VHH binders against q9p7j3. Designs and how they scored, part 223

Target 1, 174 residues: q9p7j3
Amino acid sequence: MILPLFPETQVHVFVYENVSNCAAIHEQLISQNPIYDYAFLDAATILYKKQVYSAIIRALEDRRDEQMKTKTIHSEVILSLSPKTEISSAFRQFSMTKKSKNIVVVKIDSKLTEEEEFERLDKLVEGNRVEFSDEELQKLIDFKVLKKNYKLDPSTLENPLASILSSIALRGYS
Key: E = the ipSAE of ESMFold2; O = the ipSAE of OpenDDE; V2 = 0.75 times the mean of E and O plus 0.25 times the DockQ between their complexes.

## First folded at step 17 (VHH)

Design ga7 (framework vhh_6qgx_2; at its last fold request DockQ between E and O 0.84; V2 from the best seeds 0.83)
Fold by OpenDDE, fold request of step 18:
Structure ga7 (fold): chain B 174 residues (1-174), chain A 124 residues (1-124)
Amino acid sequence: as target 1 above (174 residues)
Amino acid sequence: QVQLVESGGGLVQAGGSLRLSCAASGRTFKGYAMAWFRRAPGKEREFVATISWRGGSTFYTDSVKGRFTISRDHAKNTVSLQMNSLRPEDTAVYYCAAEPGYAIYNTASEYDYWGQGTRVTVSA
């Protein structure tokens, strides 16, 4: 998948439900195993495809402008999901945990087709792949967590997408 | 009360140039992606160009690449479309649009805010 704003960067996004080995994946991430060079997100915190894509674009812009706050483009994606500037907070808010059951996996700078990338990732994730769509994401979302992460109130809940996307875009900007 | 207002349209000969401008009022579009669309006579509205809030990321439809340039002025809360080497097929009503965050798909349905449009006519 190619994002128009970054035509030279291939991106793939996968969604898994009922993942049984999140704890094992988490350990590999902590050890910085290069085979696990992905952004692993807790699906409970993701409501829209555009939320993920916006975070990806934000991260890519950060990289382009040499303003990344984290070490890797994938960690920058996780940070970019957050309205907060604190890296630790962003990871607590959006990153896959050992207790996660459903995850969204993002690959940036892929040299493989979506299918080829899936075949590689499928060896790492023990779960069921589902479609990356708003319909499937809304089945996995925890609205309590979502509301907390983006401080959604009755006024912003009228258009949660706009609020989320604005938060992503404006993070760190006065 | 939030409005996008386009200006700069008019009649121009083929090969000529125009600069369209879109001014936002009623609210700031800080953090918004901006875009230009156009609707030619008898045709559906089509995407022309988009620019991210940060201003460093742009995307154009193929037919205008190399001829059109989208830019924005954060201080003035405006977005512009410089149109060079205009062709009769560029004749259309041009619309300014805004979307919170980033534009991903660049479809008309993706954008939340729209201007009234400004007419551009290119004669042969």
Scores: ipSAE 0.907, ipTM 0.945, lowest interface PAE 0.5, mean pLDDT 96
Fold by ESMFold2, look of step 17:
Order: structure tokens, then C-alpha cells, then sequence
Structure ga7 (fold): chain B 174 residues (1-174), chain A 124 residues (1-124)
């Protein structure tokens, strides 16, 4: 996918359910293995495609403007999902963990087609790929986690998407 | 009540300039992207330009790139479209719109809030 705001940057997003090797992937991420240079998100925290795309755009905006807070664009996507600026909190709340069951995987600056990138990623992830769609994400979300991460109350629960998306854009400027 | 109100439309000769303005009332649209769309007679609304909340990220449809400039003023709660080197094919009703977060697809369905439009006519 090419995002209009960043027309020279190819982005791919994949969703896997029933992943059996998150602990192994997590160890590779800690080791900074370059083969695992993706953002691995816990799908329990993601309800909307726009949530992921907005975090990607925020990360790319901050990279362009030399305002990144983390070392890689993929770690910056994880931070960008958070409504707050604290890096450690964002990773605890949104990153895949050893105990995650379902994941969303983001590749930024891909030089590959979606199919080619999938073939590489599928060698790393032991799980079942599903469509990156609001319908599939809704099946994997944990609403208690979503409400906690974005501090959603009754007034924001009627339109949680707008609250979530504006929070991503406002992080650090509210 | 939240409203977006466009102004600055009118009749102008080809090669001329106009500046459109969109004023928001009832909210400040913190964390929202703003956009301009246009509709020529008998056609669907089409995307023209978008600007991020902070104002540093913009995108323009190819036919207006280099001629139109989108900007926003948070103190006045406005967004503007400076239109230079106007052509007859720019003739349309221009609409201001707002959506939370960032513009992703630049389609009309993404936008939650719309103005009523201002007419721009460019004569040959």
C-alpha cells in the first residue's frame, strides 16, 4: 500500500491469528535480528485499520521532521499507537509479547510486493494469516484492553474511532 | 452546533487567483485533518488537498499540485486554499471537510464533517 501523504513509502500490514511462536519471535526482536525488522503488535489492542494506518503516518511524519523518539521506524509505529509520550508504556500496551495469540505485523519501506513480503514473513510466523480488515480485527480485539489503553469512557465509547485517531495525531501536543 | 462554512468563491478569469477560506464553529478540531474536495457539474466529489493537524503534512491531487496551497490557522480555527493559475477545469463547488487523525485514503467517505460549499467559476 502507498499512503498518499507519503507517496514514496511502501507499507504492508499483515494479520495472523493463532500464532504459536510469539515467544521465539520476541527473543529475535530483543536480539535485534535484522530479519525480524517489522513492527509486531498485539492484535488484542487493534480494532481498526485506520488505527494502524494513522500510527504509521504519525511515525513517518516524525521521521521526516526528525522528531522520532525511538531507534527504528517500526518501534516508532508502536509508540505512535499510544495517546501518551512514554515509550515504555506504549511498548507494554501495544507490542506483541511472549503470551500474545494474535498479531498485527507492519513493514515500512518495503521494496517488495505484498505477496513477496508475505512469503518472507510467513517463514517467521507460525500462525494463520487473515485479512487486514475491520471485520477480522473486530474478532481479535480485547475491548477491555482497548478501553484501558485509550481511556475510553461512556461518551467516547459511542464513537471510539474518532477519539482514538485524534489521540494518535495529538500525542505530545495536547 | 458544529459547522464548517466556506467563503471566497466567485467568478475569475483563467490564469487568475482566488483564496478560499473555511471557518469552523462549535469546536476547534484538535487532532483532525482538514481537506478540500470539489464537485464539477454532473460529477462526483473529488479530493483536492489535505493538511494534517500540525500543518506539516500536505497532499494534493495531481491536477492542482504546484498551483494550489492548503494552509490552516489554529488561532482563527480556519483552513484556507490558495488557488493560483486557475483553469476552466477548476470550475466546481468547493467543500471543506474534517476527519479525525490523518487523511489516509482521501475519499469523501472518510470525512465526518462537511461544509455546504462555495462556488468557483473559471472563465476561459
Amino acid sequence: as target 1 above (174 residues)
Amino acid sequence: QVQLVESGGGLVQAGGSLRLSCAASGRTFKGYAMAWFRRAPGKEREFVATISWRGGSTFYTDSVKGRFTISRDHAKNTVSLQMNSLRPEDTAVYYCAAEPGYAIYNTASEYDYWGQGTRVTVSA
Scores: ipSAE 0.747, ipTM 0.883, lowest interface PAE 0.9, mean pLDDT 91
ESMFold2 (binder alone), look of step 17: mean pLDDT 81; pTM 0.843
OpenDDE, look of step 17: ipSAE 0.897; ipTM 0.941
ESMFold2, fold request of step 18: ipSAE 0.744, 0.743, 0.738; ipTM 0.881, 0.886, 0.878
ESMFold2 (binder alone), fold request of step 18: mean pLDDT 81, 82, 82; pTM 0.842, 0.846, 0.844
OpenDDE, fold request of step 18: ipSAE 0.903, 0.902; ipTM 0.944, 0.943

Design ga8 (framework vhh_6qgx_2; at its last look DockQ between E and O 0.71; V2 from the best seeds 0.00; counts 0 for: pae E 5.4 > 2)
Fold by OpenDDE, look of step 17:
Structure ga8 (fold): chain B 174 residues (1-174), chain A 124 residues (1-124)
Amino acid sequence: as target 1 above (174 residues)
Amino acid sequence: QVQLVESGGGLVQAGGSLRLSCAASGRTFKGYAMAWFRRAPGKEREFVATISWRGSSTFYTDSVKGRFTISRDHAKNTVSLQMNSLRPEDTAVYYCAAEPGWAIYNTASEYDYWGQGTRVTVSA
């Protein structure tokens, strides 16, 4: 996929459910295995496609403007999902854990087609691929976690998307 | 009450320039992307340009690239559209809009707030 704001950057997003090897993937990430050069997100924390795309755009803006807070563009995507500036907090909030079962995987700067990237990723993830859509995401979301991560209250829950996206945009601007 | 108020429209000859401005009141649009749309006579509203919250990312519809420039002033809580080399086909009512985060699909339905519009007429 090509985002209009960043037409020269190819992005792929995949969703997996019932993943059995999250712990193994997590170990590879800790060891900084270059084969696992993705952003691995816990699907329990993602409600909207626009939430993911917004985080990607935020990360890309930060990279372009030389204001990245993390080492890699993919780690910056994880940070960008968070309304908090603390990197460790963002990772605790949104990154895949050893206990995750459903994940969203983001690839930035891909040189491959979506299908080719999927074939590569499919060798790493032991789970079932599902469509990247709001409909599928809403089946995987943990609303308690979502409300906690973005401090949603009864007033903002009427339009959680607006609140979430604003929070992503405003991180570090308080 | 949240309001977006456009100004700067008018009559101009082909090849001329106009600068539209949109002022936000009632609230700040912190964390919101801003955009301009337009509706020509007998046509549907169409996307013109958008600018991110930070103001560092912009996107334009193809027909206005190189001629129009969108900018924003956070201090004044305004967004502007500099329109150069205007053409008769640019004749339309221009609307200011705001959406949380970033424009991703550039569809009108993404935008939560709208101005009343300002009329731009470009004569041949």
Scores: ipSAE 0.869, ipTM 0.927, lowest interface PAE 0.6, mean pLDDT 95
Fold by ESMFold2, look of step 17:
Order: sequence, then C-alpha cells, then structure tokens
Structure ga8 (fold): chain B 174 residues (1-174), chain A 124 residues (1-124)
Amino acid sequence: as target 1 above (174 residues)
Amino acid sequence: QVQLVESGGGLVQAGGSLRLSCAASGRTFKGYAMAWFRRAPGKEREFVATISWRGSSTFYTDSVKGRFTISRDHAKNTVSLQMNSLRPEDTAVYYCAAEPGWAIYNTASEYDYWGQGTRVTVSA
C-alpha cells in the first residue's frame, strides 16, 4: 500500500490470530534483531484499520519533520497509537507482549510486494493470517482494554472511531 | 457532530483568483483533518487538497499543484482554499470534508463529514 502523502514509502499491515510464539518474537524484539524490524501490536488494542493508518501517518510525518521520539519508525508507530506522550506507557498499552494471542504487524519502508513481505513474516509468526479489515479486527478487540487506553465513556463506546482518531492526532498538542 | 459550511464561490474569468472558506463547528472538530473535493458538471466527485490537523502536512491533486493552497485557522475553526490562475476546467461545485485524525485519504468514501458545496464557475 502506498500513502498519497508518502509516495516513496511502501507500507504493509498483517493480522495474525492464535499466535503461539509471541514470547519468542518478544525476545527477538528486545534483542533488536533486524529480521524482526516490524511494529508488533497487540490486536486486543486495535478496533479499526483507520486507527492503524492514522498512527502510521503520524509516525511518518514526525519522521519527515525530525520530531520522532523513539529510535525507529516502527517504535514510533507504537507511540503514535497512544493519546499520551509517555513512551513506556505507549509500549505497555499497545505493543505485543509475551502473553498476546492475536497481533497486528506493520512494515514501513518495505521494498517487497505484500505477498513477498508476507512470505518473510510467515516464517517468523506461528499463527493464522486473517484479513486486515474492520470486520476481523472487531473479532479480536478487547473493548475493556480499548476503553481504558483511550478513556472512552459510555456515550462514545458505540462508535468510538472519531474519539480514538482525534486522540492520535492531538497527542503532544494538549 | 461536525457541521461544515462552505463559502466564497462565484464566477471568475480564466486566470483569476478565488478564495474558498469552510467553517466548521462542533465539540469534536479538534483533531480533524480537512479536505476539499470538487464535482465538475457530468463528472464524479474528485479530490482536490487536504490538510492535517497540525496544518504541517498538505497534499494536492496534480492538476492544482502550484495554483491552489490549502490552509487552516485554528482560532476560527476554518479551512481555506486559495485558488489562483483559475482555468475553465476548474469549474465545479467545491465541497469541504472532514475526517478525524490525519488527512491521509484522497478517496471521498473515507470522509465522514461533508458540506453542501459552493459553486465555482471559471469562464474563458
């Protein structure tokens, strides 16, 4: 996928359910193994495609503007999902953990087709790929986690998209 | 809910200029990206320009680059489209659109909020 604002930047997003090796992946991420250069998100925190794309775009704009707060573009995506500026909280709340069951995986600056990137990623993740769609994401979300992460009240829980996207856009401006 | 009202349309000669404005209201407008689309007679609605909430990121369709400038004023909750060097093919109804988050979408179906449009006619 190519975003209009970033035409030289190819992005791929994958969703896996029933992942059995999150602990092993987590160890590789801590070790900064370059083969694992992706953003690994806990799918329990992701309800919408637009949520992920908004975080990607914010991360890319911050990179372009030399405003990144984290070491890599993929870690910046994780921060960009958060309504708050504290880096450690963003990772705790949105990153895949060793206990995660379902994940969303983002690759930025890919030089591969979606199929080629999938072939690489599929050797790293022991789980079942599902479509990156609002329909599939709704099956994997934990609404209690979503409510906590974005401080959603009952009036916004039926269609929280606008509140979530505004939180991503406003981080650092309030 | 966001309400959008466009203004500034009219009749202008080729080579002239117009400035469109879109006033936005609603408690949730903060954090919204804004876009302009247009619909020419007998054609489908097409993307013109978008601006992020921060105002730091803009994107234009190729046919208007260098001639049109999108900008926003946070104090007034408005977005503007300065249209210079107008051509007859710029004749259209211009619509303001809004999407919470970042302005990454150049496809009309991705925008949740729309104004009713303002007519721009450019005569030869």
Scores: ipSAE 0.189, ipTM 0.571, lowest interface PAE 5.4, mean pLDDT 86
ESMFold2 (binder alone), look of step 17: mean pLDDT 82; pTM 0.846

Design ga9 (framework vhh_6qgx_2; at its last look DockQ between E and O 0.83; V2 from the best seeds 0.75)
Fold by ESMFold2, look of step 17:
Structure ga9 (fold): chain B 174 residues (1-174), chain A 124 residues (1-124)
Amino acid sequence: as target 1 above (174 residues)
Amino acid sequence: QVQLVESGGGLVQAGGSLRLSCAASGRTFKGYAMAWFRRAPGKEREFVATISWRGSSTFYTDSVKGRFTISRDHAKNTVSLQMNSLRPEDTAVYYCAAEPGYVIYNTASEYDYWGQGTRVTVSA
């Protein structure tokens, strides 16, 4: 997909359920293997497509404005999901872990079609691809984790999307 | 209840300028993107311009690029649209809109909050 504000940047988002090799993927990410140059998110933390796209837009905005806090655009997407500025907390809360079961995978600056990028990614991830949709994401979310990560209380639970999206935009600019 | 209130519309001759303003009542819209849409007589509401919460990201429909400027003032809780080099085809009711976070597609369906509009008429 191409976002109107960033017309030179192609983005793809994939969702996998029942992933059996998150520990192996995690080791490759730690070793900075360039074949694994994606953002790997724990799907238990993602409720909406707009949540992911907003984090992508925030990361791209920060890259354009020379305000990135992390080393790569993909790590910046992980930070951008967080309402807080602390990098280690953002990764702990949103990144795929060795124990993750379902993941959301983001590729920014892709030079490939969605299907070509999927073919590469599918060699790395042992799991079942599902559609990137609000319907599928709602099956994979852990609401206890979502509430904790965004500090959702009774006043925000009536419309958690608005609270989550504004938090992504407000980080560092309250 | 939060409301968006537009002002600054009116009648202007082609080539002239107007500045539209949109103020929120009862809320500051912290972390919200703001936008202007317009509806010409007999047409659908169309996107005009958007501005991010930080004010550093703006986007304009092609027909207004270089002529219109969107800006915002967090202290006054307002968003403005400076409209220069106006043309008869800019005649429309202009609407202010707000959406939490970032706008992705610049479509009317993305925005949860709307003003009632201010009328702009550009005479030949």
Scores: ipSAE 0.623, ipTM 0.830, lowest interface PAE 1.5, mean pLDDT 90
Fold by OpenDDE, look of step 17:
Structure ga9 (fold): chain B 174 residues (1-174), chain A 124 residues (1-124)
Amino acid sequence: as target 1 above (174 residues)
Amino acid sequence: QVQLVESGGGLVQAGGSLRLSCAASGRTFKGYAMAWFRRAPGKEREFVATISWRGSSTFYTDSVKGRFTISRDHAKNTVSLQMNSLRPEDTAVYYCAAEPGYVIYNTASEYDYWGQGTRVTVSA
């Protein structure tokens, strides 16, 4: 996929459910295995496609403007999902854990087609790929976690999208 | 909610310039992407330009590239559209729009808030 604001950057997003090897993937991430050069998100924390794309756009802006707070573009995507400035908090809030079962995987600067990237990623993830859509995401979301991560209250729960997106954009501007 | 008010429209000769401004009343643009749209007589509303919340990312429709510049002033809580080298085909009512967060697509349906519009007429 090509984002209008960043036409020279190819982005791919994949969703996996019933992943059995999250712990193994997590170990590879800790060891900084370059084969695992993705942003691995816990699907329990993602409700909207626009939420993911917004984080991607912010991360890309940060990189372009030389204002990244993290070491890699993929870690910056994880940070960009968070309304908090603390990197550790963002990772605790949104990154895949050893206990995760459903994940969203983001690839920035891909040189491959979506299908080729999928084939590569499919060798790493032991789970079932599902469509990247709001419909599928809403089946995987943990609303308790979502409410906590974005401090949603009864007044914002009717339409949480606006609150989530604003929080992403406003991080560090308070 | 964000209330948007456009200004700066008017009559101008071909080749001339105008600067449109959009200001929020009652609420700030904090955390919002902003955009300009226009509707020419007898035509549907079309995308003109967008700018991210940070203000560092912009996108333009092809027909206005190199002539129009979108900018925003966080301190004044405004977004502007500098229109240079105006053409008769630029004649339209111009609308300011806002959306929480970042713009993913350049479609009108993505924007939650709209101004009342300001008329721009470019004579031959």
Scores: ipSAE 0.832, ipTM 0.911, lowest interface PAE 0.6, mean pLDDT 94
ESMFold2 (binder alone), look of step 17: mean pLDDT 82; pTM 0.843

Design gb1 (framework vhh_5c3l_4; at its last look DockQ between E and O 0.87; V2 from the best seeds 0.71)
Fold by OpenDDE, look of step 17:
Structure gb1 (fold): chain B 174 residues (1-174), chain A 120 residues (1-120)
Amino acid sequence: as target 1 above (174 residues)
Amino acid sequence: QVQLQESGGGLVQPGGSLRLSCAASGFTFDDHAMSWVRQAPGKGLEVVSDIAWSGGRTYYADSVKGRFTISRDNAKNTLYLQMNSLKPEDTAVYYCARHNKYGIHDRDLRGPGTQVTVSS
């Protein structure tokens, strides 16, 4: 996938459900294995495609402006999902854990086609790939977690997307 | 092996200042964002401040904004925390912590810590 504002940057997003080896993946990420250079998100924290795209765009803008807080573009995507500027909080809120069951995987700067990237990732993730769509994401979301992460209240829950996008966009600019 | 070692803690009166240092070794220092975290008696770990890998962006807890300054010297593999206008509630063990460059929170690497005591 190509983003219009970043035509030279290829992005791939994958969703996996019923992943059996999240603990193993987590260990590889802790060890900083370069083969696992992706953004691994807990699907329980993601409700919309636009949420993910907004974070990606924010991260890419930060890179363009040489203002990345984290070293890798993938970690910056994770940070960009959070309304908080605190790194630990952002990672705790949105990164996959050892106990995750469903994950969203983001690859930035891919040199491969979507299918080729999928073949690589399929060797790392033991789960079922599902469509990256709002419909599928809505099946995997934990609304309690979502509400907590973005401090959603009854008024913002009528249009949670707007609130989420605003939180992402305004992070660090208060 | 990866090592972090804090120094600069001590006893100081309210309103006083301290400068903490953290010496890092065993890894590429500028690949990682860094944090200062503290643990006061009877309380959990609190992130005091964090700093980008390049030093260009920082975060401060509300309780320390305007009083503390985080900085780093990547050439010296050293993290700093300048603490001014210290208060008794700043009393804690202060830890230097390394963030995972792949965006994982679990198993943050910290040093043994340095004690900061603010008391009249």
Scores: ipSAE 0.619, ipTM 0.837, lowest interface PAE 0.6, mean pLDDT 93
Fold by ESMFold2, look of step 17:
Structure gb1 (fold): chain B 174 residues (1-174), chain A 120 residues (1-120)
Amino acid sequence: as target 1 above (174 residues)
Amino acid sequence: QVQLQESGGGLVQPGGSLRLSCAASGFTFDDHAMSWVRQAPGKGLEVVSDIAWSGGRTYYADSVKGRFTISRDNAKNTLYLQMNSLKPEDTAVYYCARHNKYGIHDRDLRGPGTQVTVSS
């Protein structure tokens, strides 16, 4: 997909359920294997497509403005999901862990079609691809985790999208 | 092999200053955001400060804001923490920590630590 404000930037987002090898993927990311240069997110933290796109847009804006805190655009997406600027809390709260079961995977600056990128990614992830849609994400979310990560109260939890997007957009304006 | 080695800790009087250093080796230092983390006696780990890979952006915990300054020298593969106006509650083991280039969390990415003791 191509975002209007970033026309030279191709983005792909994939969702996998029932992933059996998150520990192996985690080891490759710790070893900094460049084949694994994607943003690997825990799907338990993602409720909306717009949540992911807002984090991507924020990361791309920070890259444009030379304000990236992290070295790769993919790690910057992970940071951008967090309402706080502290790096370790963002990575801990949103990134895939060894114990994750479902993941959202983001590729930015892809030179491949969605299906070509999927074929490459499918060699790395042992799980079942599902559609990147609000309907599928809602099946994978952990609302306890979502409430904690974004400090949602009962009224906000009825319609949390605006609160979540505001947290992403206003990160750093305290 | 990846190595982080802290130095510069010690005993200092309240109101005093120390500068901590962290020497990094075995990896490309400027691929990584870095942080200082501390553990006071009987307490959990607290992130004190972090700094962008480039040195441009920083974060400080409220408890140290205005007193501590994080910096890095990417040419020398070294991270620093200047600690001014030290208080007894700053007494802790201070750890240098590397953040994963691809954004994965791993709590084993830190050095062995250096003791800072603020006492009369």
Scores: ipSAE 0.685, ipTM 0.856, lowest interface PAE 1.2, mean pLDDT 90
ESMFold2 (binder alone), look of step 17: mean pLDDT 88; pTM 0.892

Design gb10 (framework vhh_5c3l_4; at its last look DockQ between E and O 0.85; V2 from the best seeds 0.81)
Fold by ESMFold2, look of step 17:
Structure gb10 (fold): chain B 174 residues (1-174), chain A 120 residues (1-120)
Amino acid sequence: as target 1 above (174 residues)
Amino acid sequence: QVQLQESGGGLVQPGGSLRLSCAASGFTFDDHAMSWVRQAPGKGLEVVSDIAWSGGRTYYADSVKGRFTISRDNAKNTLYLQMNSLKPEDTAVYYCARHSKYGMHDRDLRGPGTQVTVSS
């Protein structure tokens, strides 16, 4: 997909459930294998499509403005999900871990169609692809994790979207 | 072999200054954002400061903001922490830490640390 504000940038987002090889993927990412250059997110931390799109937009804005903290656009997406600018906190809270069961995978600057990118990714991930939709994300979320990551009040848990999007947009001002 | 080596710690009086250095080897230094992390006696790890791969953006913990300055020299593969107006509560082992290029959390990528003691 092409975001209107970034017309030269093709983005694909995939969701996998019941992933059996997160430990192997994690090892490849720590070893800096460029075949794995995607953002691998723990789906337990993602409730909305807009949450992911807002982080992508923030990372692309930081790249445009030469303000990226991290070297790759994909690691910058992970950082951008966090309401805080501290790098360790963002990676710890939002990245896939060796124990993750469900993941959201983002590819930015793709030169491939969605299905071509999926065919490459499917060779790396041992799990079941599901639709990138609010319906599917809501089945995979851990609300305790969501509440902690965004410091949500019990009163905001009924409609947390606005609070979450504000946290992403206001990052660096709090 | 990935290696991070801190230096520049020591004993200093309150109000004094120290400059910590961290020499990096065995990896491409400017592919990585870097941090200083400290551990006071009997406490957990606290992230003191972060710096972007390029040196352009930084983060500081509230407890050190305005007193500490993080910097890096990518040509020399070295990270620095200038610590001014030191207080007894700054007493800790200070560690240099490397962040994953691809955004994975990895606690094992830090040096052995250097002791900073602020006491009269």
Scores: ipSAE 0.718, ipTM 0.880, lowest interface PAE 1.1, mean pLDDT 91
Fold by OpenDDE, look of step 17:
Structure gb10 (fold): chain B 174 residues (1-174), chain A 120 residues (1-120)
Amino acid sequence: as target 1 above (174 residues)
Amino acid sequence: QVQLQESGGGLVQPGGSLRLSCAASGFTFDDHAMSWVRQAPGKGLEVVSDIAWSGGRTYYADSVKGRFTISRDNAKNTLYLQMNSLKPEDTAVYYCARHSKYGMHDRDLRGPGTQVTVSS
């Protein structure tokens, strides 16, 4: 996928359910294995495609402006999902954990087609790939976690997308 | 091996200042964002401040904004925390912490810590 504002940057997003080896993936990330240079998100924290795209765009803008807080674009995507600028909070809120069952995986700056990237990633993730769509994401979301992460209340829950996008966009500018 | 070592803590009167240092070794220092965290008696770990890998962007807890300044020297593999206008509630063990390069948080590396005591 190509983003209009970043035509030279190819992005791929994958969703996996019933992942059995999250603990193993987690260990590889801790050990900083470069083969695992993806953004591994807990699907329980993601409700919309636009949420993910907004975070990606925010991270790419930070890179363009040479204002990345983290070293890699993928970790910056994770940070960009959070309404907070505090790193630990962002990672705790949105990163995959050992206990995760469903994940969203983001690859930025891919030199491969979506199919080729999938074949590569499929060797790392032991789970079932599902469509990256709002419909599928809504099946995997934990609303309690979502409400907590974005401080959603009864008024904002009527249109949670607007609230989420605003939180992402305004981060660091208040 | 990966190591972090804090220094600069001590006893100071309210309104006083301290400068903490953290010496890093055994890894590429500028590959990691860094933070200072503290633990006061009877309380859990609290993030005090964090800083980007390049030293550009910073975060401060509301309780320390305007009083504390985080900085780093990547050439010296050292993290700093300048603490001014110290208060008794700042009394805690202060830890230097390394953030994961790929977004993990549960195994962030910390040093043994340095004690900061603010008392009249």
Scores: ipSAE 0.872, ipTM 0.926, lowest interface PAE 0.5, mean pLDDT 94
ESMFold2 (binder alone), look of step 17: mean pLDDT 88; pTM 0.888

